# VH-VL binders against p19838r805to892, part 25

Target 1, 88 residues: p19838r805to892
Amino acid sequence: QGDMKQLAEDVKLQLYKLLEIPDPDKNWATLAQKLGLGILNNAFRLSPAPSKTLMDNYEVSGGTVRELVEALRQMGYTEAIEVIQAAS
Below, E stands for the ipSAE of ESMFold2; O stands for the ipSAE of OpenDDE; V2 stands for 0.75 times the mean of E and O plus 0.25 times the DockQ between their complexes.

## First folded at step 19 (VH-VL; framework fv_iscalimab)

Design t1 (at its last look DockQ between E and O 0.65; V2 from the best seeds 0.00; counts 0 for: pae E 3.6 > 2)
Fold by OpenDDE, look of step 19:
Structure t1 (fold): chain C 88 residues (1-88), chain A 122 residues (1-122), chain B 112 residues (1-112)
Amino acid sequence: as target 1 above (88 residues)
Amino acid sequence: QVQLVESGGGVVQPGRSLRLSCAASGFTFSSYAMYWVRQAPGKGLEWVAVIWYDGSKKYHADSVKGRFTISRDNSKITLYLQMNSLRTEDTAVYYCARQKSTWSGSDAFDIWGQGTLVTVSS
Amino acid sequence: DIVMTQSPLSLTVTPGEPASISCRSSQSLLHSNGFNYLDWYLQKPGQSPQVLISYGSDRASGVPDRFSGSGSGTDFTLKISRVEAEDVGVYYCMQALQRPYTFGPGTKVDIR
């Protein structure tokens, strides 16, 4: 449930920032793995904005906000979840 | 050009305090996690502290925890290290360093300052 | 804390010859996200450290092709295919998997 398009751009930007931290357990690469896109991590890393590239690919693949939140929950990334929930 | 310039080093007696500064230029300072790394004379490198891009989180090595505090002022594009209760073993060249990118979480330190020497001696 | 070791601690190489430095970690640096959190730095005499390799094998911008990083898990290697005079200095590996970040003791490379 929840189209990724429903997330406002400012919310996405906040998420990008939260995924751009020196914490391997809570970065975009770990999120990608949780979302089943980990095999693309090398490709994402080569992009200028890995977190954005990840999120774009996730959206195009039909990913949902619900699944995103679940992935973040598995990561224990409460702060990122709160950003999404605050916008809902 | 991207640059980091440390300052504030000097000679102090044990128990005294000193504040180091690291002035950044040539890049969007507020987008990068910043680090302090020190090197005792003739020794290797030691991680000292890290601060998040927005200053929201800070971590310090156990060897300095409770005595040193990393901070930053993004409006002044400056990184700081407040050093209290200095000890002789704190004698070292202190480098500030920029993480190449935060996109990958723990990218390498691609920019380093020239370092500032702190000598703690009685 | 993750303990980093290096071998050898010193190396003297004839210009043009290859060099190899080993780095080992007390814990695996391979994260479940697929990346090895191991960096290589070079500190030339009288200079600040500079990055050579990140994530075990990714050459930093401006780093010559003669430098290469390999390995995974707990064993890593930095290789210089043809050592040049400008390569003199101390080489450090560093784990960035978990805090505190820890460096190897360094390997001093000199030219014969």
Scores: ipSAE 0.779, ipTM 0.922, lowest interface PAE 0.6, mean pLDDT 94
Fold by ESMFold2, look of step 19:
Structure t1 (fold): chain C 88 residues (1-88), chain A 122 residues (1-122), chain B 112 residues (1-112)
Amino acid sequence: as target 1 above (88 residues)
Amino acid sequence: QVQLVESGGGVVQPGRSLRLSCAASGFTFSSYAMYWVRQAPGKGLEWVAVIWYDGSKKYHADSVKGRFTISRDNSKITLYLQMNSLRTEDTAVYYCARQKSTWSGSDAFDIWGQGTLVTVSS
Amino acid sequence: DIVMTQSPLSLTVTPGEPASISCRSSQSLLHSNGFNYLDWYLQKPGQSPQVLISYGSDRASGVPDRFSGSGSGTDFTLKISRVEAEDVGVYYCMQALQRPYTFGPGTKVDIR
């Protein structure tokens, strides 16, 4: 599981939708916390597209798909993991 | 203009069925989770059901579980509530509501329809 | 289920004077992601509800700055710095932390 740059844009778009469901445990803010970016959550919330802003920030900081999958696993977010793994 | 319009309310006898519709316009319907919320005459608000943006998950309040089913047709840009085995306590104004876009914001209900009245009486 | 309570259940305010509405939840609404999952709604006479405040303190777009929300965890407050005639209606708090989502009983605000 490599660099976040390897994740296709269509996969990212599916993830954004999955992170914007009405579930506080399975949303972008909780993912940000699991990825060590939780201190930025107020900035993400105020951006035009919080889940995209989170994902872009994570990618630019050198985040990996492996760490992303592990964070999603800790959230219990099986559907999101499957989207990533089906595209690999 | 972002809009939700409910329809399908009316007067029915206990044990009968009704199907409510909520027509959406002015926004990308398939990007939003949708809700039904009801308000008995002269009473407060009660959450009824939620459906994910793609219809893959549905959750219902215990008071309606097994009798009501939330659904959506993203190609028709319409939310539904199938109400079976209606009881007098189901009498209420039924609102459809949109979750505020989490893509850009919080989980509040930022758009509500005008409501449709369902009266269940003998 | 998370039980929501509000105080007072009714108040009458002279136009131009402040009002304050309390909302309390039976468990903390502060998620580990740092957000309070508490929203405020106003239902004006004859209308459907409209959102005023998200996340306990974030004013929704188009809501006048005389409305403010504060609090965290289990205790939240909605303040109106100067009540106007158009503010008449029933104010509800709602938790969106866990299903079933639950509303407070409402606070009816009237003017003299």
Scores: ipSAE 0.322, ipTM 0.821, lowest interface PAE 3.6, mean pLDDT 89
ESMFold2 (binder alone), look of step 19: mean pLDDT 93; pTM 0.946

Design t2 (at its last look DockQ between E and O 0.77; V2 from the best seeds 0.74)
Fold by OpenDDE, look of step 19:
Structure t2 (fold): chain C 88 residues (1-88), chain A 121 residues (1-121), chain B 112 residues (1-112)
Amino acid sequence: as target 1 above (88 residues)
Amino acid sequence: QVQLVESGGGVVQPGRSLRLSCAASGFTFSSYAMYWVRQAPGKGLEWVAVIWYDGSKKYHADSVKGRFTISRDNSKITLYLQMNSLRTEDTAVYYCARQKSWSGSDAFDIWGQGTLVTVSS
Amino acid sequence: DIVMTQSPLSLTVTPGEPASISCRSSQSLLHSNGFNYLDWYLQKPGQSPQVLISYGSDRASGVPDRFSGSGSGTDFTLKISRVEAEDVGVYYCMQALQRPYTFGPGTKVDIR
């Protein structure tokens, strides 16, 4: 569990960068799908910072850190998980 | 003004080495994946290499693997391509390009003017 | 590797007339995240390539609306509604789904 507000800003910034890479399997769009927000991917893509927009919407929708980690796990994104866990 | 400027091209003999540089300006260099793309005279475009924003990962085309190495120095805001064991088929204009890469395919939106590498005996 | 093909390889168009270029990939470029990883580039004579379209249909900033991209999966099309003299050059499609990124052979567009 855990509220997304529990994540420090610097942790979020690290996650943004990890999700903005030339790897379709480990980018923000794939994460959005795992989090059930994939229908908004076109909208996210049009934003100036898709990763941030995704995370902000996830937070506002009541998303949890645990669910985020689980989504990242399904993506096999170990590095992103470690960033979150290191801050816990 | 966003800009990429390649340098280091020239004429070299087969088997020799050459290092290309790409100086970036006008944007946060360390936030973008960078690429080298080459074009043989009168031919199409060929992907050569990519390097992650922080240099943590890099990949090379099979045609240059083991001979070319992409690298970057974010403190100098410069991208490099070390070319060893050059072959005549490596003759091409070498472009550096940035990928906005929000999702990994925001396309190469900025290209340098290119630098010509000629490998000839 | 994903093989990219284009048709036609050359095209001569009368100014003001439309043009259409086809791009085909050896495998689907549609990712499960819903995006097609296909870009279109234009290289004008004596210049560096410049992006026209990303994600199959997203027109890049500054690109005239006479350019449009369509398609999904393995078949894509770039259309120019009214060709102008400044549109002369070689058009390339490129897949960015997986490494190595691969380009089509290019389509040379000239004005009649």
Scores: ipSAE 0.841, ipTM 0.936, lowest interface PAE 0.5, mean pLDDT 94
Fold by ESMFold2, look of step 19:
Structure t2 (fold): chain C 88 residues (1-88), chain A 121 residues (1-121), chain B 112 residues (1-112)
Amino acid sequence: as target 1 above (88 residues)
Amino acid sequence: QVQLVESGGGVVQPGRSLRLSCAASGFTFSSYAMYWVRQAPGKGLEWVAVIWYDGSKKYHADSVKGRFTISRDNSKITLYLQMNSLRTEDTAVYYCARQKSWSGSDAFDIWGQGTLVTVSS
Amino acid sequence: DIVMTQSPLSLTVTPGEPASISCRSSQSLLHSNGFNYLDWYLQKPGQSPQVLISYGSDRASGVPDRFSGSGSGTDFTLKISRVEAEDVGVYYCMQALQRPYTFGPGTKVDIR
């Protein structure tokens, strides 16, 4: 299923690392924008773990794995999509 | 607490090689992108290279591309710069630097003390 | 490459008086994610650089509130409300929007 709670913890940890690479086009802030959460980016940046905070917020708001993959595709982030696909 | 310490600088002739090391401590090294930045004597700062947290991607400034290679060994908690075919214009203090957060575009919040490389006939 | 310029290149300030440094980029540093990718660094005499400001306006941890950053897009300003002796050094802006990351030429701040 496309429920975020169904992703294994090691998959989520890999995604957090991938969202914190040194590339503004492929970071957590741009993912947040693609997921409709960009207005929260200042709050995410000030949190102890911005990528985790973004992903937790997305998950509790009812976000789906399918929509996550589509946002990553719009970013051209093939490496992150492959991490999710390897877990399917 | 959080610290970066460069070593391996020295005086070499043009065309020779030198390897710089940057020992890290006080933070989870394998979670951070790492950078080399240099400063020629009396001049400003110039970005040299970046390596991603897992070493999977490396980018170098055009002025050093093909001659310098950034690398890291996460098990030794050390960043490296292999400098081949050195030129006089490579004379500089070389700093290693860490980004402030896991975001790859945050400021460089920790810098080493620098190590001087002098390339002279 | 994004070209960064700074003005003035040098200034001398009486202790306790304000200072202002301008930084301009050859293209906008504002990303679609809402952040300006512009940082400020201070290099004190004989020391390595230290971060003062990230994202154009966010003071780094431990940086006194007499330092403030403002601006967006292509035009950024660093202000020191009351210059102290420890503030002497060279101030650099840097863009981190795209590689190669580029620094301004630096602004040397001295006291008299």
Scores: ipSAE 0.608, ipTM 0.881, lowest interface PAE 1.3, mean pLDDT 91
ESMFold2 (binder alone), look of step 19: mean pLDDT 91; pTM 0.928

Design t3 (at its last look DockQ between E and O 0.06; V2 from the best seeds 0.00; counts 0 for: placed apart)
Fold by OpenDDE, look of step 19:
Structure t3 (fold): chain C 88 residues (1-88), chain A 120 residues (1-120), chain B 112 residues (1-112)
Amino acid sequence: as target 1 above (88 residues)
Amino acid sequence: QVQLVESGGGVVQPGRSLRLSCAASGFTFSSYAMYWVRQAPGKGLEWVAVIWYDGSKKYHADSVKGRFTISRDNSKITLYLQMNSLRTEDTAVYYCARQKYWGSDAFDIWGQGTLVTVSS
Amino acid sequence: DIVMTQSPLSLTVTPGEPASISCRSSQSLLHSNGFNYLDWYLQKPGQSPQVLISYGSDRASGVPDRFSGSGSGTDFTLKISRVEAEDVGVYYCMQALQRPYTFGPGTKVDIR
């Protein structure tokens, strides 16, 4: 299933950048909803880096890399998936 | 006023079932992850279970896994703990607690607790 | 599982004097984001637990400034600059880094 803690920091940084885009279908807010954390989007939005705050929260909550990839797949965000898979 | 109120505790024999409820009021229930934490008489605190905001994810401590199930009904603003196959070591005060944001918040509101006694 | 320990397990303090409680984790609670996922709770006699400190050093709303949390990694300390009668109870540290969330055994604080 894969522990989020196993993702290298440079991989996470790449994901942060990919999720900080104006595309409503591929941004951190949509990912949060897919991960069941959408209710916290207002809080994430107020943070300096919403995508990082989201992923930190997801990781600490015990989220898995598998579930993250599945969420990204539902979003059709192939580039983000490739970033994760290339590091695996 | 923000409040959590547990109910459903009582005395039961080993192997029996019991369902606890935690009624929330004074805040947007669906905006918080909910927890059960228990405390055996004269002992410390033990995490039991957590359920996500929309109920889509739930996790249980190994000590209760397969026997206890946390759930929630956001329309009724209520948290539940279904306890099956109860054991004497499950005897404890059961607290419900809320947490809003893992990045900064702790368990900031707790209920008064409800006592569950499992004895033959 | 992350094992939490506390020292001392009991403490008797004269009112107005300082108190210090140590909490240790079996592995580092420092996340890569730079925060320590360590909470402090107080359970007063006959009451439910209440949060004092989160993130190792952030005082919760309404908590007096005589309470302070410090430390990083595996070693943490809760300090009370001048203990008052209302501070009597059992203090618990809790790691919130990973499931299962685990509490320290608690430190009972009494007034002399």
Scores: ipSAE 0.424, ipTM 0.877, lowest interface PAE 1.8, mean pLDDT 93
Fold by ESMFold2, look of step 19:
Structure t3 (fold): chain C 88 residues (1-88), chain A 120 residues (1-120), chain B 112 residues (1-112)
Amino acid sequence: as target 1 above (88 residues)
Amino acid sequence: QVQLVESGGGVVQPGRSLRLSCAASGFTFSSYAMYWVRQAPGKGLEWVAVIWYDGSKKYHADSVKGRFTISRDNSKITLYLQMNSLRTEDTAVYYCARQKYWGSDAFDIWGQGTLVTVSS
Amino acid sequence: DIVMTQSPLSLTVTPGEPASISCRSSQSLLHSNGFNYLDWYLQKPGQSPQVLISYGSDRASGVPDRFSGSGSGTDFTLKISRVEAEDVGVYYCMQALQRPYTFGPGTKVDIR
């Protein structure tokens, strides 16, 4: 029972792109680790869309936008946080 | 078909400039980080530069920093390398490469390369 | 900079026999996200490099099963179970953990 469905689809699409960069400290795999989903990273890597698969899994597991922002803060990923905050 | 094609190589004197282009086709160019990698004659591969999918970040190897500038024009589906103050040590085949991001961070598509020769 | 080394630098193999190439890095390539940021490339004679392996062990699309990667941290191995004529070329490992990305010196593989 999370609140991830409150993020607009265009916000989620922006987040996917921000997580698909060649920076191991700011990619989808490190976000997964910060969200407690790191054990699934091999499965995410093998999916056709790792960022989306991660975000869908997080949503289904009851993840919240607040926890997502905290994980992004721990990564130092200010640009991604701003995308979420601009939509609030 | 997914393709990268470099152009703009040639023979130039030290101290001169060249601009390399890399035309992309067959994929959504604006979704990928792009790279330049070079190979001096008879030598191995050397990373030169990277640019983020939207052009927001650029990084260059120390050997070319301040002389070379990577850039992209997503509307023209083209990657560039502006090469100023060329030196004989810059003589190499220059490849553009696409970084795969959906299953690995490897360079999954490479162009044919364009030869740059810097000589007196 | 992360220094990459390869062994051997040159290898001649009888067709149909196995080959093994080692790659070592000056520091661990294992990120806290669980991935090793090491890739393998093949450059065939007269061609551009092509990716074989990502993340130390993940075969790229279209790469035959006879290629396998293993290892973690600082020590990685590429194996070819049965070398074929089209496998001739120079094999490079590359780290993508941190900039500047760096390649090993290459291993030239040839057949008798």
Scores: ipSAE 0.570, ipTM 0.881, lowest interface PAE 1.6, mean pLDDT 92
ESMFold2 (binder alone), look of step 19: mean pLDDT 92; pTM 0.932

Design t4 (at its last look DockQ between E and O 0.68; V2 from the best seeds 0.70)
Fold by OpenDDE, look of step 19:
Structure t4 (fold): chain C 88 residues (1-88), chain A 120 residues (1-120), chain B 112 residues (1-112)
Amino acid sequence: as target 1 above (88 residues)
Amino acid sequence: QVQLVESGGGVVQPGRSLRLSCAASGFTFSSYAMYWVRQAPGKGLEWVAVIWYDGSKKYHADSVKGRFTISRDNSKITLYLQMNSLRTEDTAVYYCARQTWYGSDAFDIWGQGTLVTVSS
Amino acid sequence: DIVMTQSPLSLTVTPGEPASISCRSSQSLLHSNGFNYLDWYLQKPGQSPQVLISYGSDRASGVPDRFSGSGSGTDFTLKISRVEAEDVGVYYCMQALQRPYTFGPGTKVDIR
């Protein structure tokens, strides 16, 4: 598992960048869907930093690093997973 | 102010090469995916290429694959399009555009375009 | 490739009257993440394209509220509630669901 608070800020920043790409299959909106937060996608989209807003909400809702990695795995986002694992 | 300025256009003969540049200013260039979009005279818009924020990924339209190469130098805050083996059908105004993630994946910033004319 | 079509290809409107442009895609642009990857752009005479709508219905910053986008899946519509002289130009829809991104042929809007 692991608390999202355990992720270093630089790791989060890397994740934000990886989730803000022109690939619908590997962006923050798809991740939100995988994490069960898809209903908030319109709200996230209206924020100045959707990826950050998503991650913040995920953390506040009690999300874990393990679940995050699993969601990314379902997305086939190996690069994002590696970023997290490299920091562990 | 956010701005994109294309340059490098001109008149060339078929088979020749040309390199376009797009100078960015007013924003964190290295955070955005950048695109080239072209428009033949009196015609519609055609997607040409995209490059990831860090240059890690590039994609090109089939119509230009093997001939055109998109690249960027984030240290110079500049986007490039290397055009080789130019054809008459490549004649167009070439726009560079920024894709935003601020609540949209649309091209929110466009340059004024640079004209490339390929003719014998 | 996803083929985009528009209707009509040209439209002449009296100032103050509404206008409607249809855009169709050869396949659904609705992603499983819930978003429609459809943009609308306007290219005014002698200018570069500018974004009007993203994600099918999101009005871009600075775009007047007389512009609205609707639709989902394969059918989309751009509406102008009251056409102004400054709205003259060519309107393009574009799918951003998959590469290559593809544009509609454009709809030329003029005022009578």
Scores: ipSAE 0.835, ipTM 0.935, lowest interface PAE 0.5, mean pLDDT 94
Fold by ESMFold2, look of step 19:
Structure t4 (fold): chain C 88 residues (1-88), chain A 120 residues (1-120), chain B 112 residues (1-112)
Amino acid sequence: as target 1 above (88 residues)
Amino acid sequence: QVQLVESGGGVVQPGRSLRLSCAASGFTFSSYAMYWVRQAPGKGLEWVAVIWYDGSKKYHADSVKGRFTISRDNSKITLYLQMNSLRTEDTAVYYCARQTWYGSDAFDIWGQGTLVTVSS
Amino acid sequence: DIVMTQSPLSLTVTPGEPASISCRSSQSLLHSNGFNYLDWYLQKPGQSPQVLISYGSDRASGVPDRFSGSGSGTDFTLKISRVEAEDVGVYYCMQALQRPYTFGPGTKVDIR
């Protein structure tokens, strides 16, 4: 549901923080893997802002909010889903 | 300079309480998860507790669960460990530590530690 | 809890010679995201611990190239290519895959 451009920047900033917690099951690297971007995880790690770099790459590749929410659901990351849903 | 400084250690009898503080400086404290790690005299390292950057989640080791409470005050740039019902096995140097800037679970900055001795 | 072991528990090395420390975990530390959640720390005499290696092989800022980490899953190695006097201390591995995070028992490294 919808292009990633349709998410407000403050929602994206909240997601970056949530993806940078010290929980391997709920971090940017696991989200990347669920979104089919896991092959890029070393490049993301080497970037100055891995969660932003992941999300920018996902957006540029045509990723959707629906696919993002499904990946977060597969991770059991209800807090992140709620951030997206509260903005919609 | 990036720094963590613990305080509040001392000698107490079993069953008493202490509150440890960890004053942070030189970095954006509210962006980091914070940890307590302890080391009994002559022994190895034991993870005690973690608190998320915003205080929204806390986790404690089973050995201290129900007795110790990690907390933070981001406006005072301070991490705390409330230690209740202290036991002799809690005797240790207590370190505060922060998560690395990479967002990994490694501890890249540690305080110098504060000694807690629980003896009767 | 994930049990961490180290070997040897103590070693003495001639300055300028290599050292190697093994760390093993009771469960794989390799997450499905492709990373190993294994860190190495050095505690020099009278000091607090300092991070050397994260993710099994990634050197922390300011750590000399003579330190290297390798391994995956349950078996990890820290190597010091040429031990110097400043490298004396106790080396700990730690897993950060699951809470509670657990440390190995430490390997004391001395020089002759």
Scores: ipSAE 0.584, ipTM 0.877, lowest interface PAE 1.5, mean pLDDT 91
ESMFold2 (binder alone), look of step 19: mean pLDDT 91; pTM 0.923

Design t5 (at its last look DockQ between E and O 0.77; V2 from the best seeds 0.75)
Fold by ESMFold2, look of step 20:
Structure t5 (fold): chain C 88 residues (1-88), chain A 120 residues (1-120), chain B 112 residues (1-112)
Amino acid sequence: as target 1 above (88 residues)
Amino acid sequence: QVQLVESGGGVVQPGRSLRLSCAASGFTFSSYAMYWVRQAPGKGLEWVAVIWYDGSKKYHADSVKGRFTISRDNSKITLYLQMNSLRTEDTAVYYCARQKWSGSDAFDIWGQGTLVTVSS
Amino acid sequence: DIVMTQSPLSLTVTPGEPASISCRSSQSLLHSNGFNYLDWYLQKPGQSPQVLISYGSDRASGVPDRFSGSGSGTDFTLKISRVEAEDVGVYYCMQALQRPYTFGPGTKVDIR
C-alpha cells in the first residue's frame, strides 16, 4: 500500500546524501527513529549504505511518501522536504 | 590507499596570513565532510572547522570564526584553510580529517599534519 | 559547549596487564536515535591520531579486540585487556553530538 516507488531514483539518491551529513538531528538514524524503525538502527549502521538500507526497509514495509515528509518535518529538515516536493 | 597530506605551514608573524592545503587521494572526496583539527605544542586536540561534502555549509570554532575560512575544491580533490589575522595562540600542528558518512561519525582518516608557528 | 574530562591523565602499565580509561561529558551524549556520539582516538608518539572506537563501543576496522569501549550517556570507558608496546601513546575521547566537537584532555599511557 505504500507509494515510495513514485519517488524517482535520482530523488532518492539526493535524500541519501542529505541523510549522511554530520548532524545527528538530521541524519538517517534520527529519520529511522521518527519512522518507527529505530530498533533497526544498529543493523542500518552496520550495512554498507545505511541511508539506502533504511529507505529500502521503509519502502518494503509499505511506507508512504506522506509519512516520510511528516517525519522530516518533525526533524525540521526543510531541505529534504523541498527535494521531495520539487520532484512532484 | 586512502591518504590526506597537508601543506602550507610555516613561521609567520602575528597579523599575517597563511593558506593551508590538504590533498586527498584514494577515495571519493566529494562524498565526505572534511575537518580541520589542531594541536598546540604539548597540548590536546581542538576542533577548528567543518565543511559539508558539497561545500554548501561551513562551521568554525568560535576561537577562529571571522579569521579562518574552510573551503574545498572537489574538482582538485583538495581541502583548504585560509588563516587571516594570525595570533600566537594559533600556533599548532594542523590536521585535516575525514568523517565517515556511513553511520559512524568518527574521524576515520587523518593527515600527517603541518606546523604553523606564529611568533614575533 | 560540552566539556569532556578523562581519568586518569597519565597511566603506567606493566606489559601484558590491563588498562582502563574513563571519559565523562558535561551532558548526555545519547541521542534519541539510540546512538552515543562518543569516539576514542589513539595518538602514538610522533604520529597523527587514529580512531579506535566509534559510538561508544564500535571498534574501527583493523582495531584489535583487546580494545573495548563501553558506557552510555555521560560516562564511558575504554579498556585494553592486555597492553602491548604498540599501545603506548595518548588516548582521547571526543563528543560528536553537537558543534563545537570537543575532545577530552587525553590520557597518556606508558609501559614499564
Scores: ipSAE 0.629, ipTM 0.891, lowest interface PAE 1.3, mean pLDDT 92
Fold by OpenDDE, look of step 19:
Structure t5 (fold): chain C 88 residues (1-88), chain A 120 residues (1-120), chain B 112 residues (1-112)
Amino acid sequence: as target 1 above (88 residues)
Amino acid sequence: QVQLVESGGGVVQPGRSLRLSCAASGFTFSSYAMYWVRQAPGKGLEWVAVIWYDGSKKYHADSVKGRFTISRDNSKITLYLQMNSLRTEDTAVYYCARQKWSGSDAFDIWGQGTLVTVSS
Amino acid sequence: DIVMTQSPLSLTVTPGEPASISCRSSQSLLHSNGFNYLDWYLQKPGQSPQVLISYGSDRASGVPDRFSGSGSGTDFTLKISRVEAEDVGVYYCMQALQRPYTFGPGTKVDIR
């Protein structure tokens, strides 16, 4: 499990960078869909930092680190998972 | 002001090498994926290469794989395209372009382009 | 590779009249994340390309509202409600769903 608040800021920053890439299969929008927040993708896209906005909303909605990792796993985003795991 | 300025173009013979540069200014260069797109005289646009914000990943069009290499120096705020084994069909105006921070948006900023002419 | 096509390849329009350009992809550009990865660019004579539309329908900053993009999947349309002299140039659609990114052949728009 794990509370999103437990993730260090530098870890989050790394995740934001990994999700702000020209790869539709591994970007924040696809992650949002996996996390059940895809309906907000247009709103996220209009924000200055989509991945951050996504993560903030995910946290507020009660999302867990476990579920985040699972979503990333479904995306095949091993590098992002490793960033999280290295911090734990 | 956000700006991209290409340089390094010129006339070269087939088989020769050339290195293009793209100097960026007015934005956080290291936060953006950068691209090279070329346009043969009187023709359309062709995607050439992309490089991740931190240079961790690079991809090239099949037409240039093994010959061209995209790179960047974030400390110099400059994008490069090393072109080896040039061919006549590589003759084109080469544009550098950036993609927005989201990584999903279009190429919102383009340079003025630099002409590369490969002829014997 | 995803093949992009455009229709027509050339268009002459009377100033003030509308224009419509079609773009088609060989496969759907609609990603499971809900976005269509289709861009529209305009290259005015002697200039570099400039973005008009992203995600199929999102007008880029600074782009007049007389430009609009529509469509989803494999069929997209760029419309200019009232063509002006400054709209002369070549319009390209580009898919950004997968590498290599591929452009349409371009549609040359001229003024009558």
Scores: ipSAE 0.864, ipTM 0.943, lowest interface PAE 0.5, mean pLDDT 95
ESMFold2, look of step 19: ipSAE 0.612; ipTM 0.879
ESMFold2 (binder alone), look of step 19: mean pLDDT 92; pTM 0.931
ESMFold2 (binder alone), look of step 20: mean pLDDT 92; pTM 0.931
OpenDDE, look of step 20: ipSAE 0.860; ipTM 0.942

